# VH-VL binders against q8ixk2r445to577: the designs that were tried, part 97

Target 1, 133 residues: q8ixk2r445to577
Amino acid sequence: FFGMLQNKGLTDYCFDYNPPDENQIVGHQVILYLCHGMGQNQFFEYTSQKEIRYNTHQPEGCIAVEAGMDTLIMHLCEETAPENQKFILQEDGSLFHEQSKKCVQAARKESSDSFVPLLRDCTNSDHQKWFFK
Short names: E, the ipSAE of ESMFold2; O, the ipSAE of OpenDDE; V2, 0.75 times the mean of E and O plus 0.25 times the DockQ between their complexes.

## First folded at step 3 (VH-VL)

Design xa5 (framework fv_axatilimab; at its last look DockQ between E and O 0.91; V2 from the best seeds 0.00; counts 0 for: pae E 6.0 > 2)
Fold by OpenDDE, look of step 5:
Structure xa5 (fold): chain C 133 residues (1-133), chain A 120 residues (1-120), chain B 107 residues (1-107)
Amino acid sequence: as target 1 above (133 residues)
Amino acid sequence: EVTLKESGPALVKPTQTLTLTCTFSGFSLSTYGVGVGWIRQPPGKALEWLANIYWNDDKYYNPSLKNRLTISKDTSKNQVVLTMTNMDPVDTATYYCARIPYGDYEFDYWGQGTMVTVSS
Amino acid sequence: DIQMTQSPSSLSASVGDRVTITCLASQDISNYLAWYQQKPGKAPKLLIYDASSLESGVPSRFSGSGSGTDYTLTISSLQPEDFATYYCQQYDNLPLTFGGGTKVEIK
């Protein structure tokens, strides 16, 4: 699966990554932004290694969850996907993070009108449903 | 200042189609993330969501009424139109249109509402 | 559909009282809950969104709390203008659903 990764519960919001430096693509948080399909900021790929890849630059980036965190951070992809980069996109649309055993949920960033994907306990929330478009 | 105002007939006969228009100002449905929804309230009863429409023309309907509802927008006129077919006395209610911010589903600004009575 | 059960359906209180209204969802709604105030003959007014975020212009005496299936609206010190009917609304799943309302009356 590849393309824009869109949320069901938050109308027309997609995974978005726009690092300040194109030569340093790791270490920043993945956010949600209105789905526009322009450029490379919203193009992601779900791989057979259960990675969510950001394939816009070399080396390629993969979404990871750091220890003790609930945010999605861009790391470098590895030949063998590390445990903190493994996600399961379920048939029901839930995006499950294997290591934390939590689901990715679209959430409002604290005290803002911005939105981010956060790890939360898995529920039947539409905000935890995702699909490639 | 954000304002919304509902307009349409105050009286509809059973089996007829209700057409309501929401005219708003202070915001635009060309703005990303913005939506407009319709909610109704029978006299002395609770609120019931009917339908939403967003800037990108995404539409959502209450499944219990989906086959009777059509929502559309005219961005250039700052209007949203709701049609409801096969009206019945049980559909007698105050109908509200309301703004939805940021692609969400809560309603931050409401019209004053328009009372619609379905009677023969 | 997600059912929202408000309690109590009505209550009597005096100015200065602490008032608490409860909303129970039939399933976990992940804090996607709004509270509205409605006065007779008027449209609802948004008070709280995302369970605990105060809408701009709303007095600080209003607060929202809760998680999972259980949520509460609290008025720390009831004012004369606060006598009204209050509704909760979930927006975690479609269709959007409202609670049955809680009428706050003068004691």
Scores: ipSAE 0.909, ipTM 0.956, lowest interface PAE 0.5, mean pLDDT 96
Fold by ESMFold2, look of step 5:
Structure xa5 (fold): chain C 133 residues (1-133), chain A 120 residues (1-120), chain B 107 residues (1-107)
Amino acid sequence: as target 1 above (133 residues)
Amino acid sequence: EVTLKESGPALVKPTQTLTLTCTFSGFSLSTYGVGVGWIRQPPGKALEWLANIYWNDDKYYNPSLKNRLTISKDTSKNQVVLTMTNMDPVDTATYYCARIPYGDYEFDYWGQGTMVTVSS
Amino acid sequence: DIQMTQSPSSLSASVGDRVTITCLASQDISNYLAWYQQKPGKAPKLLIYDASSLESGVPSRFSGSGSGTDYTLTISSLQPEDFATYYCQQYDNLPLTFGGGTKVEIK
C-alpha cells in the first residue's frame, strides 16, 4: 500500500514526517497533520515486510518504536526489517506493533493543537483505525 | 467572533420533510479540518447526535437515522443544510448546529437552537 | 454503540461546595470525552475536551479527570452561575453519544 495513511477517528489527519534537518531524517517523531498530499511529508509505503516506509528520502526511513517508548520515530530501513519496525495493518484497520503488542492511536499532544500517533493498549477505538488514502 | 444560527419551520406535520439551515460566521468550511454538526434535544431530555459534515465534504450520520438524513454545505454562503424525512411526533426537539474545530467530534461553538414541533 | 451513564442524575449543592459528576462509558473510550454545561433555555457550552483539557475561557475551577471507562468533572468551588445541567459526550467511536445529564441545583 502507498499513499497517505489516514486516521478514521481523527478525520482528515494523516501520518506526516517533517524533520527539522532535511539532511538528517533519523530520530525525529512522526506526527499527524491535516491531509493535503502536497510535497513529500505525507507519503508512506506499507511493505510486505510490515514496514511503514518514508521513501521520499534516500536511504529510506522506516517507522520504529524504541523499547519501552510509545512514540513513533524514524529509523533507517534495513534489508531485513527489525522487530521494532514491524506493524501489522489488520483487516479492521487497526495498526498493531508486533514487538510491543500495542496499537497505534491518534492522540492530542498534551494541551496543544498538535496530534501524534502513539502506542496504546489495543481497543476498538476509531482513533486506532487507519487506512491508506 | 464565531456564531451559528439555525433556521427553518417551527411546525411540521407527520410524514413531512424537515429542512434546517445553519448559517454561520467567524469561520469558513474552506478551512482545513473544520466541520459542522447537527444535534437535537427533545424537551427535558438528553442530546442526540444527528450528522456531521466537514470542509472536504466528508459526511457522517447517526446510523439509527441514516436513511432519513441528508447533510450538505454551501461554503460560499457559510451554510450547512440538514434534511430529515418522514417526521414523526417523537422527532419534536430543539435542533442545534455546532462547529467542529479540528476534524474531531467535540463541538466548541453552538447555535442557539431552533424548536421544531411535529404534530398533526 | 457506546452507552454513557452519568451519575448522579441530579444533585443539590451550596455556593462554595466541591461538586463531582461522574460519567461511565460502556467500553474504554481512550480519553475521547467532552463535558458540556447547559443552562435552561440555552445551548450547551463546551467546558472540557480530551477528558481533562480546559476549553479556552472556561474558569479554572472546572477540571476533568479519569481514563478508560470512568471519567469525572469537578467544580472546585461552586459559583452561582454554575447551576446548570452537565453532559458528557464520547467521541471515540461513531455514533457520537451523550450521557443523560446531571442537573446541579442550589440547595
Scores: ipSAE 0.117, ipTM 0.730, lowest interface PAE 6.0, mean pLDDT 88
Fold by ESMFold2-Fast, scan of step 3:
Structure xa5 (fold): chain C 133 residues (1-133), chain A 120 residues (1-120), chain B 107 residues (1-107)
Amino acid sequence: as target 1 above (133 residues)
Amino acid sequence: EVTLKESGPALVKPTQTLTLTCTFSGFSLSTYGVGVGWIRQPPGKALEWLANIYWNDDKYYNPSLKNRLTISKDTSKNQVVLTMTNMDPVDTATYYCARIPYGDYEFDYWGQGTMVTVSS
Amino acid sequence: DIQMTQSPSSLSASVGDRVTITCLASQDISNYLAWYQQKPGKAPKLLIYDASSLESGVPSRFSGSGSGTDYTLTISSLQPEDFATYYCQQYDNLPLTFGGGTKVEIK
């Protein structure tokens, strides 16, 4: 499946990746931003390897969470997806990160009015439920 | 600087439709992330959420009242309108409108409230 | 619906007292909780959002804490203008739900 990955709990917020430097596509945090419907920085692909891929720029990026961290960051995709890049999109809309056993939650970013996806203990929260548009 | 004010009838007969208008200033419903909601409070009781409307015209309703509620906006007039059908004496309450600053559901500025009495 | 239970329903306190009000959610609300103050005859005023973030213009004597299902509002040194009813509200799931309120009365 592919498209804009939208949060159920927030009104019209989507996964967004806009690196500050066009020559440095990986290594930055994934954010949430108002859905604009134009794809590009908000267009993601959910693969059969349970990856969330960002294909707007080259090289292709895959969302990962580093050990001990709760932020989602863009890494290079690998031929075989490592465990830190695997997310299960469940029937209830939960986005489950296999390696940490935690769920992706929309959260307000510290010291700003912007939102970011973070790993949190899994709950029935609408802020932990996602769908592709 | 942000202000909201509710207006509508003080008295409503059972089975009639209530129409309330929220007029606001100091912000626009064309601003990304902004919304306005309606909350009511029966005399001596707790707050009860009714409905929200957002800058993109997304609407949310309390499921227990959804078949009775309609929320709409007129962005050019800085107004949000709530209608509630089939009024009953148990709907007697002070009705508030309030601003939602950023796409989430906390209410940062509230109107003064308008008392609606449903007389049988 | 997520049920929000506040305790106590009322309390009596003196100026200068430390006051704590608790709010229990029927399920984990992931810190999506706001606290409001309502004075007699007035509209509610936002004090705290996201469980612990102080709203702009709110005195520093107010603080929020907690996680999961258990949340607390604390007033470190009660002032005369703080006698009011306080409400918690969850915004994790629709419908939005409020606690029953805690009335803080002068002793």
Scores: ipSAE 0.228, ipTM 0.777, lowest interface PAE 3.9, mean pLDDT 89
OpenDDE, second read of step 4: ipSAE 0.898; ipTM 0.953
ESMFold2 (binder alone), look of step 5: mean pLDDT 94; pTM 0.951

Design xa6 (framework fv_axatilimab)
Fold by ESMFold2-Fast, scan of step 3:
Structure xa6 (fold): chain C 133 residues (1-133), chain A 120 residues (1-120), chain B 107 residues (1-107)
Amino acid sequence: as target 1 above (133 residues)
Amino acid sequence: EVTLKESGPALVKPTQTLTLTCTFSGFSLSTYGVGVGWIRQPPGKALEWLANIYWNDDKYYNPSLKNRLTISKDTSKNQVVLTMTNMDPVDTATYYCARMDYGDWYFDLWGQGTMVTVSS
Amino acid sequence: DIQMTQSPSSLSASVGDRVTITCLASQDISNYLAWYQQKPGKAPKLLIYDASSLESGVPSRFSGSGSGTDYTLTISSLQPEDFATYYCQQYDNLPLTFGGGTKVEIK
């Protein structure tokens, strides 16, 4: 399925990818931003291959875990999805990163008013529950 | 200067409906990430959350009271209104409205509170 | 619902004392915890959010710590104006829930 990937715990915040340059679509951190309902930078597709795809620009990007950082970054999609690009969206809304055995959580950056998705130990937190609108 | 102020009746009879108004200044409920919630506190007891409303008109209610609560906003008047039906003496409490920022569910600024007594 | 248990329910301390208040959640709340101070007859005031972030304008003697289910509020050197009841609040899951409060009385 596809749409805006919204957090259950953080009121009306969605996955958002806003690269600083339209010619450098990959390599930047995925953020959370207030859901605006217009798609664009907040429009994602969850595939049967367990990828979270960003199709707004070409070539298509796939969310991946940044090595050693627990942050989510945009990479190019590959013919065979590498383990770092696979997320299991579970029935309870948890987004489980199989390679690390961790869940995607909405988290505030230290001492700031901005939010990002991070890998954290899996809990029953609403901040670890996601759904498409 | 940011302020919130609650208003409504001081006395309510059992079975009546309570209507409380929160009037605020120094911020707008049209601002992204901003919300206003209602919290109550019976005399000598802990705080209990009632309902939240946000800039985008999203509404959330305490499930234990959901069938009795309605929250609404009038952005042009800088007001949030809470209605609670079928009042009972156990609903006697000080009622507060408070601001939330950046979409989070904690309250950074609070009104002074208004005492509501429910008795025959 | 997530149950928030505060201990102690009340305490008496002298000016200059280090005071620690504990808040226990019935499940992991991932640091989505706020602390409020309420003086007699007044509205609550936000002290700490995200378990350990100090609200602007709050004195540095207040600090929050903890993770998972166990959280603490510490006042490093109690002042006369700190006479108050302190409440923790989780905002990990709806409904939002508060602890029972800890009343700090200055001797």
Scores: ipSAE 0.022, ipTM 0.660, lowest interface PAE 7.3, mean pLDDT 87

Design xa7 (framework fv_axatilimab)
Fold by ESMFold2-Fast, scan of step 3:
Structure xa7 (fold): chain C 133 residues (1-133), chain A 120 residues (1-120), chain B 107 residues (1-107)
Amino acid sequence: as target 1 above (133 residues)
Amino acid sequence: EVTLKESGPALVKPTQTLTLTCTFSGFSLSTYGVGVGWIRQPPGKALEWLANIYWNDDKYYNPSLKNRLTISKDTSKNQVVLTMTNMDPVDTATYYCARISFGDYAFDIWGQGTMVTVSS
Amino acid sequence: DIQMTQSPSSLSASVGDRVTITCLASQDISNYLAWYQQKPGKAPKLLIYDASSLESGVPSRFSGSGSGTDYTLTISSLQPEDFATYYCQQYDNLPLTFGGGTKVEIK
C-alpha cells in the first residue's frame, strides 16, 4: 500500500513526518496533521515486511517504537525489518505493533493543539483505525 | 461572525416525514475539514446526536436511527438538510444544527434550535 | 456504544462556590471529551474540548481535567450566570454520546 495513512476517528488527520533538521532525518517523532493530498511528508509505504516506510528524504526511514516507549519515531530502515519496526495493518483498520502488543492511536499532545500517534492498549476506538488514501 | 439557524415545521403528524433545514453564514462547507451535525433534545431530557455531514460529503448517522435519517448539503446555498421518516410522538424534541471544525466531532457553534412536536 | 454517566444529576450551590461535575465513560475515550453549558430555553455552548482545552471566550474559572474513563468539569468560583445544565460528550467513537446532564441550581 502507498499513500496517506489517515485516521478514521480524527476525520482528516494523517501520519506526517517533517523533521526540521536535514542532517538528522531520523530520531524525530511522527506526528498527525491535516491530510493535504500533496504527498511529501504524508506519503508512506506499507511493505510486505510490515514496515511503514518514509521515502521522501534520504536515507529512507522506517517507523519504530523503542522498548518501553509509546511514541512512534523515525529510524533507519534495515535489510531485515527488526521487530520494533513491524506493524500489522488489520482488516478492521487497527495498526498493531507486534513487539509491544499495542495499537497505534491518534492522541492529543499534552498542552498543545497538535496530535500524535501513540501506542495504547488495543480497543475498538475509531481513533485506533487507520487506512491508506 | 458564524451563525446557524434551523427551520422546518413546528407540528408533524405520526408516520409523516420531517424535513429540517440548517442555513448558515460565516463559513463554508467547501472549507477543508469543516462539517455540520444535527442534535436533538426531548423536553427535559439529554442531548442525542443524529447525524454529521462534512465538506467532502462524508456522512455519519446514529445507528439507532440510521434507517430513518438522511443528511445532505447544498454548499452553494450554505444549507444542510436532515430528513427523518416515520415520525412518532417520542420524536418530539428541539432539533439543533451545529458546526464541526476540522473533522473533530465536538460542536463549537450551535443554532438556536427549532421545536418539533409530533402529535395527532 | 460508549455510555456517559454524569454525577451528580443536580446540585445546589451559592455564588462563589467551587463546583465539580464528573463524567464517567464506559471505556477509555483518550481525552476526546467536550463539555457544554445550556441555559434554560437556549442552545448548548461549548466550554471545553479535548478534556481540558478552554474554548475561546469562555471564562478562566471553567476548567476540565481527567483521563481514561474519568473526567471532571470544575467551576472555581460560581457566578450568577453559571446556573445552567452541563453536559459532557465523548467523540472517541461513533455514535457520539452525551451524558445525562448536571443541573446547577441556586441554593
Scores: ipSAE 0.024, ipTM 0.668, lowest interface PAE 6.6, mean pLDDT 87

Design xa8 (framework fv_axatilimab; at its last look DockQ between E and O 0.97; V2 from the best seeds 0.00; counts 0 for: pae E 7.9 > 2)
Fold by ESMFold2, look of step 5:
Structure xa8 (fold): chain C 133 residues (1-133), chain A 120 residues (1-120), chain B 107 residues (1-107)
Amino acid sequence: as target 1 above (133 residues)
Amino acid sequence: EVTLKESGPALVKPTQTLTLTCTFSGFSLSTYGVGVGWIRQPPGKALEWLANIYWNDDKYYNPSLKNRLTISKDTSKNQVVLTMTNMDPVDTATYYCARIQWGDYAFDIWGQGTMVTVSS
Amino acid sequence: DIQMTQSPSSLSASVGDRVTITCLASQDISNYLAWYQQKPGKAPKLLIYDASSLESGVPSRFSGSGSGTDYTLTISSLQPEDFATYYCQQYDNLPLTFGGGTKVEIK
């Protein structure tokens, strides 16, 4: 799948990646922002290796979750996808992180109007449902 | 100051179509992420969600009433319109419109409500 | 649909009492829960969103807590102006659903 990865529950919000330095795409958090499709910040590819790739620039980035963390962070893609970069987009729209056995949920940062994708225990929440648009 | 106000008939007859207008000020449905919803409350009873409409014209309806409801907006007039067909005495309620901000389904600012009685 | 079970349905308390109102969701709603206050003849007023976040202008004696399926609204020191009916609402899944309400009467 190619395109904007949109949340069902948080309407019109999409995965967004805006690294401070276009040449240093590793180590920053993926956020959610209103879907607009302009520029390259909201284009992601879901691959046969179960990666979520940010590949509109070189080098290619893959979304990962570091051990013990719940935030989605950009890492470099590898030839064989590491376990912390594998996500299953299930038939019901849930986005399951294999290594942690948790689901990606749209969440509000405490005391703010900002939203981010976070790992949480899997539920039937519409905020854990995602689709490409 | 953000305000919403409901307008429409106070009385309708069974089987008629109800049309309610929400007129608001202090915000715009041209703002990304903003929406307006409709909620009703029968006298002495709990609140029931009816429908939402968002800035991008996405619409959501309570499925128990879906075949009876239509929601639309006129952004230039700061208005949202709810139409409900085939009114029945059980639909007697106070009808509220309310703002949804930033894509949330929580309603942060409510109109004062308008009472609609469906006559026998 | 997600059923919201609110308890108690009514209570009476004295000024200065700590009161708690509970809301039980039929499934995990991931803190997507709001609390509203409704005074007689008035529209609901948002008090708490995201289970625990206090809406601007709401007195600090109001607080929300809980997670998963179990949520609580607390009024730490009940005031005469807190006479009202309180509703919880989940916004995790459509359709949006409300609790049955808790009527708070001040003795």
Scores: ipSAE 0.032, ipTM 0.701, lowest interface PAE 7.9, mean pLDDT 88
Fold by OpenDDE, second read of step 4:
Structure xa8 (fold): chain C 133 residues (1-133), chain A 120 residues (1-120), chain B 107 residues (1-107)
Amino acid sequence: as target 1 above (133 residues)
Amino acid sequence: EVTLKESGPALVKPTQTLTLTCTFSGFSLSTYGVGVGWIRQPPGKALEWLANIYWNDDKYYNPSLKNRLTISKDTSKNQVVLTMTNMDPVDTATYYCARIQWGDYAFDIWGQGTMVTVSS
Amino acid sequence: DIQMTQSPSSLSASVGDRVTITCLASQDISNYLAWYQQKPGKAPKLLIYDASSLESGVPSRFSGSGSGTDYTLTISSLQPEDFATYYCQQYDNLPLTFGGGTKVEIK
């Protein structure tokens, strides 16, 4: 699966990553933004290693969850996907993070009109449902 | 200032089709993230969601009424139209249109509502 | 569909009273909960969104709390203009659903 990763509950919002430096793509948080498909900021790939790859630059970036965090951060992909980079995109659309046993949920940043994907306890929320478009 | 206003017939006969128009100002359905929904309220009763339409023309309907509802937009006129077929006296209610600013969100601005009575 | 059970259906209170209204969802709605105020003959007015966020222009005496399935609207000190019917609404899943309403009447 590849393309824009769109949320069901938050209409027409997609994973978005825009590193400040194209030559340094790791270490920043993945956010949600309106799906526009322009450029490469919203192009992601779900791999056979259960990675969500930001497949626009070399070396390639993979979404990871750092210890004790609920945000999605871009790391470098590895030959063998580390546990903190493994996600299961389930049939019902839920995006499950294996290591934390939590689901990725579209959430509003506090006191903001911005949105981010955050790890939350898994529910039947439409905001935890994702699909590639 | 954001405003919405419902218009349509005040009286509809059973089995007829109701057509309501929501005319709004102060915002545009060309703006990303913006949506407009319809909600109705029978006299003395609770609110019932009917349908939403968004800037990208995504449409969502209450499944209990989906086969009877059609929602559309004319962005150039700042209008959203709702049609509801096979009206019945049980559909007598005040019909509201309201704005959604961010995806599937709460309704932050409402029209004044228009009362629709279904009677023979 | 997610059922929203609102309680009480009505209550009597006096100016200055603390008023609490509860909304129980049939499933976890992840704080995607709004509260509205409606006065007779008027459209609903948004008070709270995302369970606890106060809508712009709404007096601070209104507050929302809760998580999971259980949510509460609180009016810390009831004012004369607060006598109205209040509704909760979930927007975590379609279809969007409202509570049955709570009428706050003058004692």
Scores: ipSAE 0.887, ipTM 0.949, lowest interface PAE 0.5, mean pLDDT 95
Fold by ESMFold2-Fast, scan of step 3:
Structure xa8 (fold): chain C 133 residues (1-133), chain A 120 residues (1-120), chain B 107 residues (1-107)
Amino acid sequence: as target 1 above (133 residues)
Amino acid sequence: EVTLKESGPALVKPTQTLTLTCTFSGFSLSTYGVGVGWIRQPPGKALEWLANIYWNDDKYYNPSLKNRLTISKDTSKNQVVLTMTNMDPVDTATYYCARIQWGDYAFDIWGQGTMVTVSS
Amino acid sequence: DIQMTQSPSSLSASVGDRVTITCLASQDISNYLAWYQQKPGKAPKLLIYDASSLESGVPSRFSGSGSGTDYTLTISSLQPEDFATYYCQQYDNLPLTFGGGTKVEIK
């Protein structure tokens, strides 16, 4: 699957990666932003290795969560996906992070009108349901 | 200043269809992330959500009432219309429309409400 | 559906009192909770969104706290204009659901 990764509960918000420096693609937090339908910084690929890839730049980025953390950050993709980069997109739309046993949820960034995807305990929340558009 | 105002019949007979119009000013339903919802409150009871409509024409309904509800918008007139079929005395309530900003489901500005009584 | 349980259903208080109202969700709602104030014969007014964010123009004596399933609205020093019914609302999942309300009345 590939395209814009949209949230069911947060109306028309998509995974978005807009690094501050175009020449330094890794190390920054993935955000949620209003879906614009143009791909680019909202274009992601879900791979057979259970990666969420940001492949519009070289080198390719893969979304990861470090042990003990809840934020999604961009890392370099590996030949074999490490456990912290594996997400199971389930039939109900939940995005399950295998290493932490938590689900990706749309959440408001503290003290802000901006939104980010975060790891939270898995629930039946529409804010934890995702689909490619 | 943002304002919303509900209009419609004060009295409805059982089995009839209710049509309510929300007319608003100070914002546009063409603005990204904006929506309008309908909420009702029977006399002396709690608030009950009915339906939402958004700038992109996405529509959401309370499942308990979904087969009876239709929501639509006329962006050029700044209006949202709710239709509810097969009215019953239990549907007697004050009906409110309210604004939703940024695709969220919290209602930041509410209309004054319009009382609808269902009786023969 | 997510059930929102408010307690107490009513309380009596005096001007100057600290008032706390609780809201319990049947599942984790991830701080997607709003609080509304409704005066007799009037429409509800938004007080707090995202569990703890004060709506513009709302007096600072109102505050929200909590996480997960347990949320609280606090009025630090009750004023005469605060006698009203208060409602919580979750917006984590559809359908949107409201608590049963807490009526704050004069002691």
Scores: ipSAE 0.029, ipTM 0.688, lowest interface PAE 6.7, mean pLDDT 87
ESMFold2 (binder alone), look of step 5: mean pLDDT 93; pTM 0.951
OpenDDE, look of step 5: ipSAE 0.866; ipTM 0.945

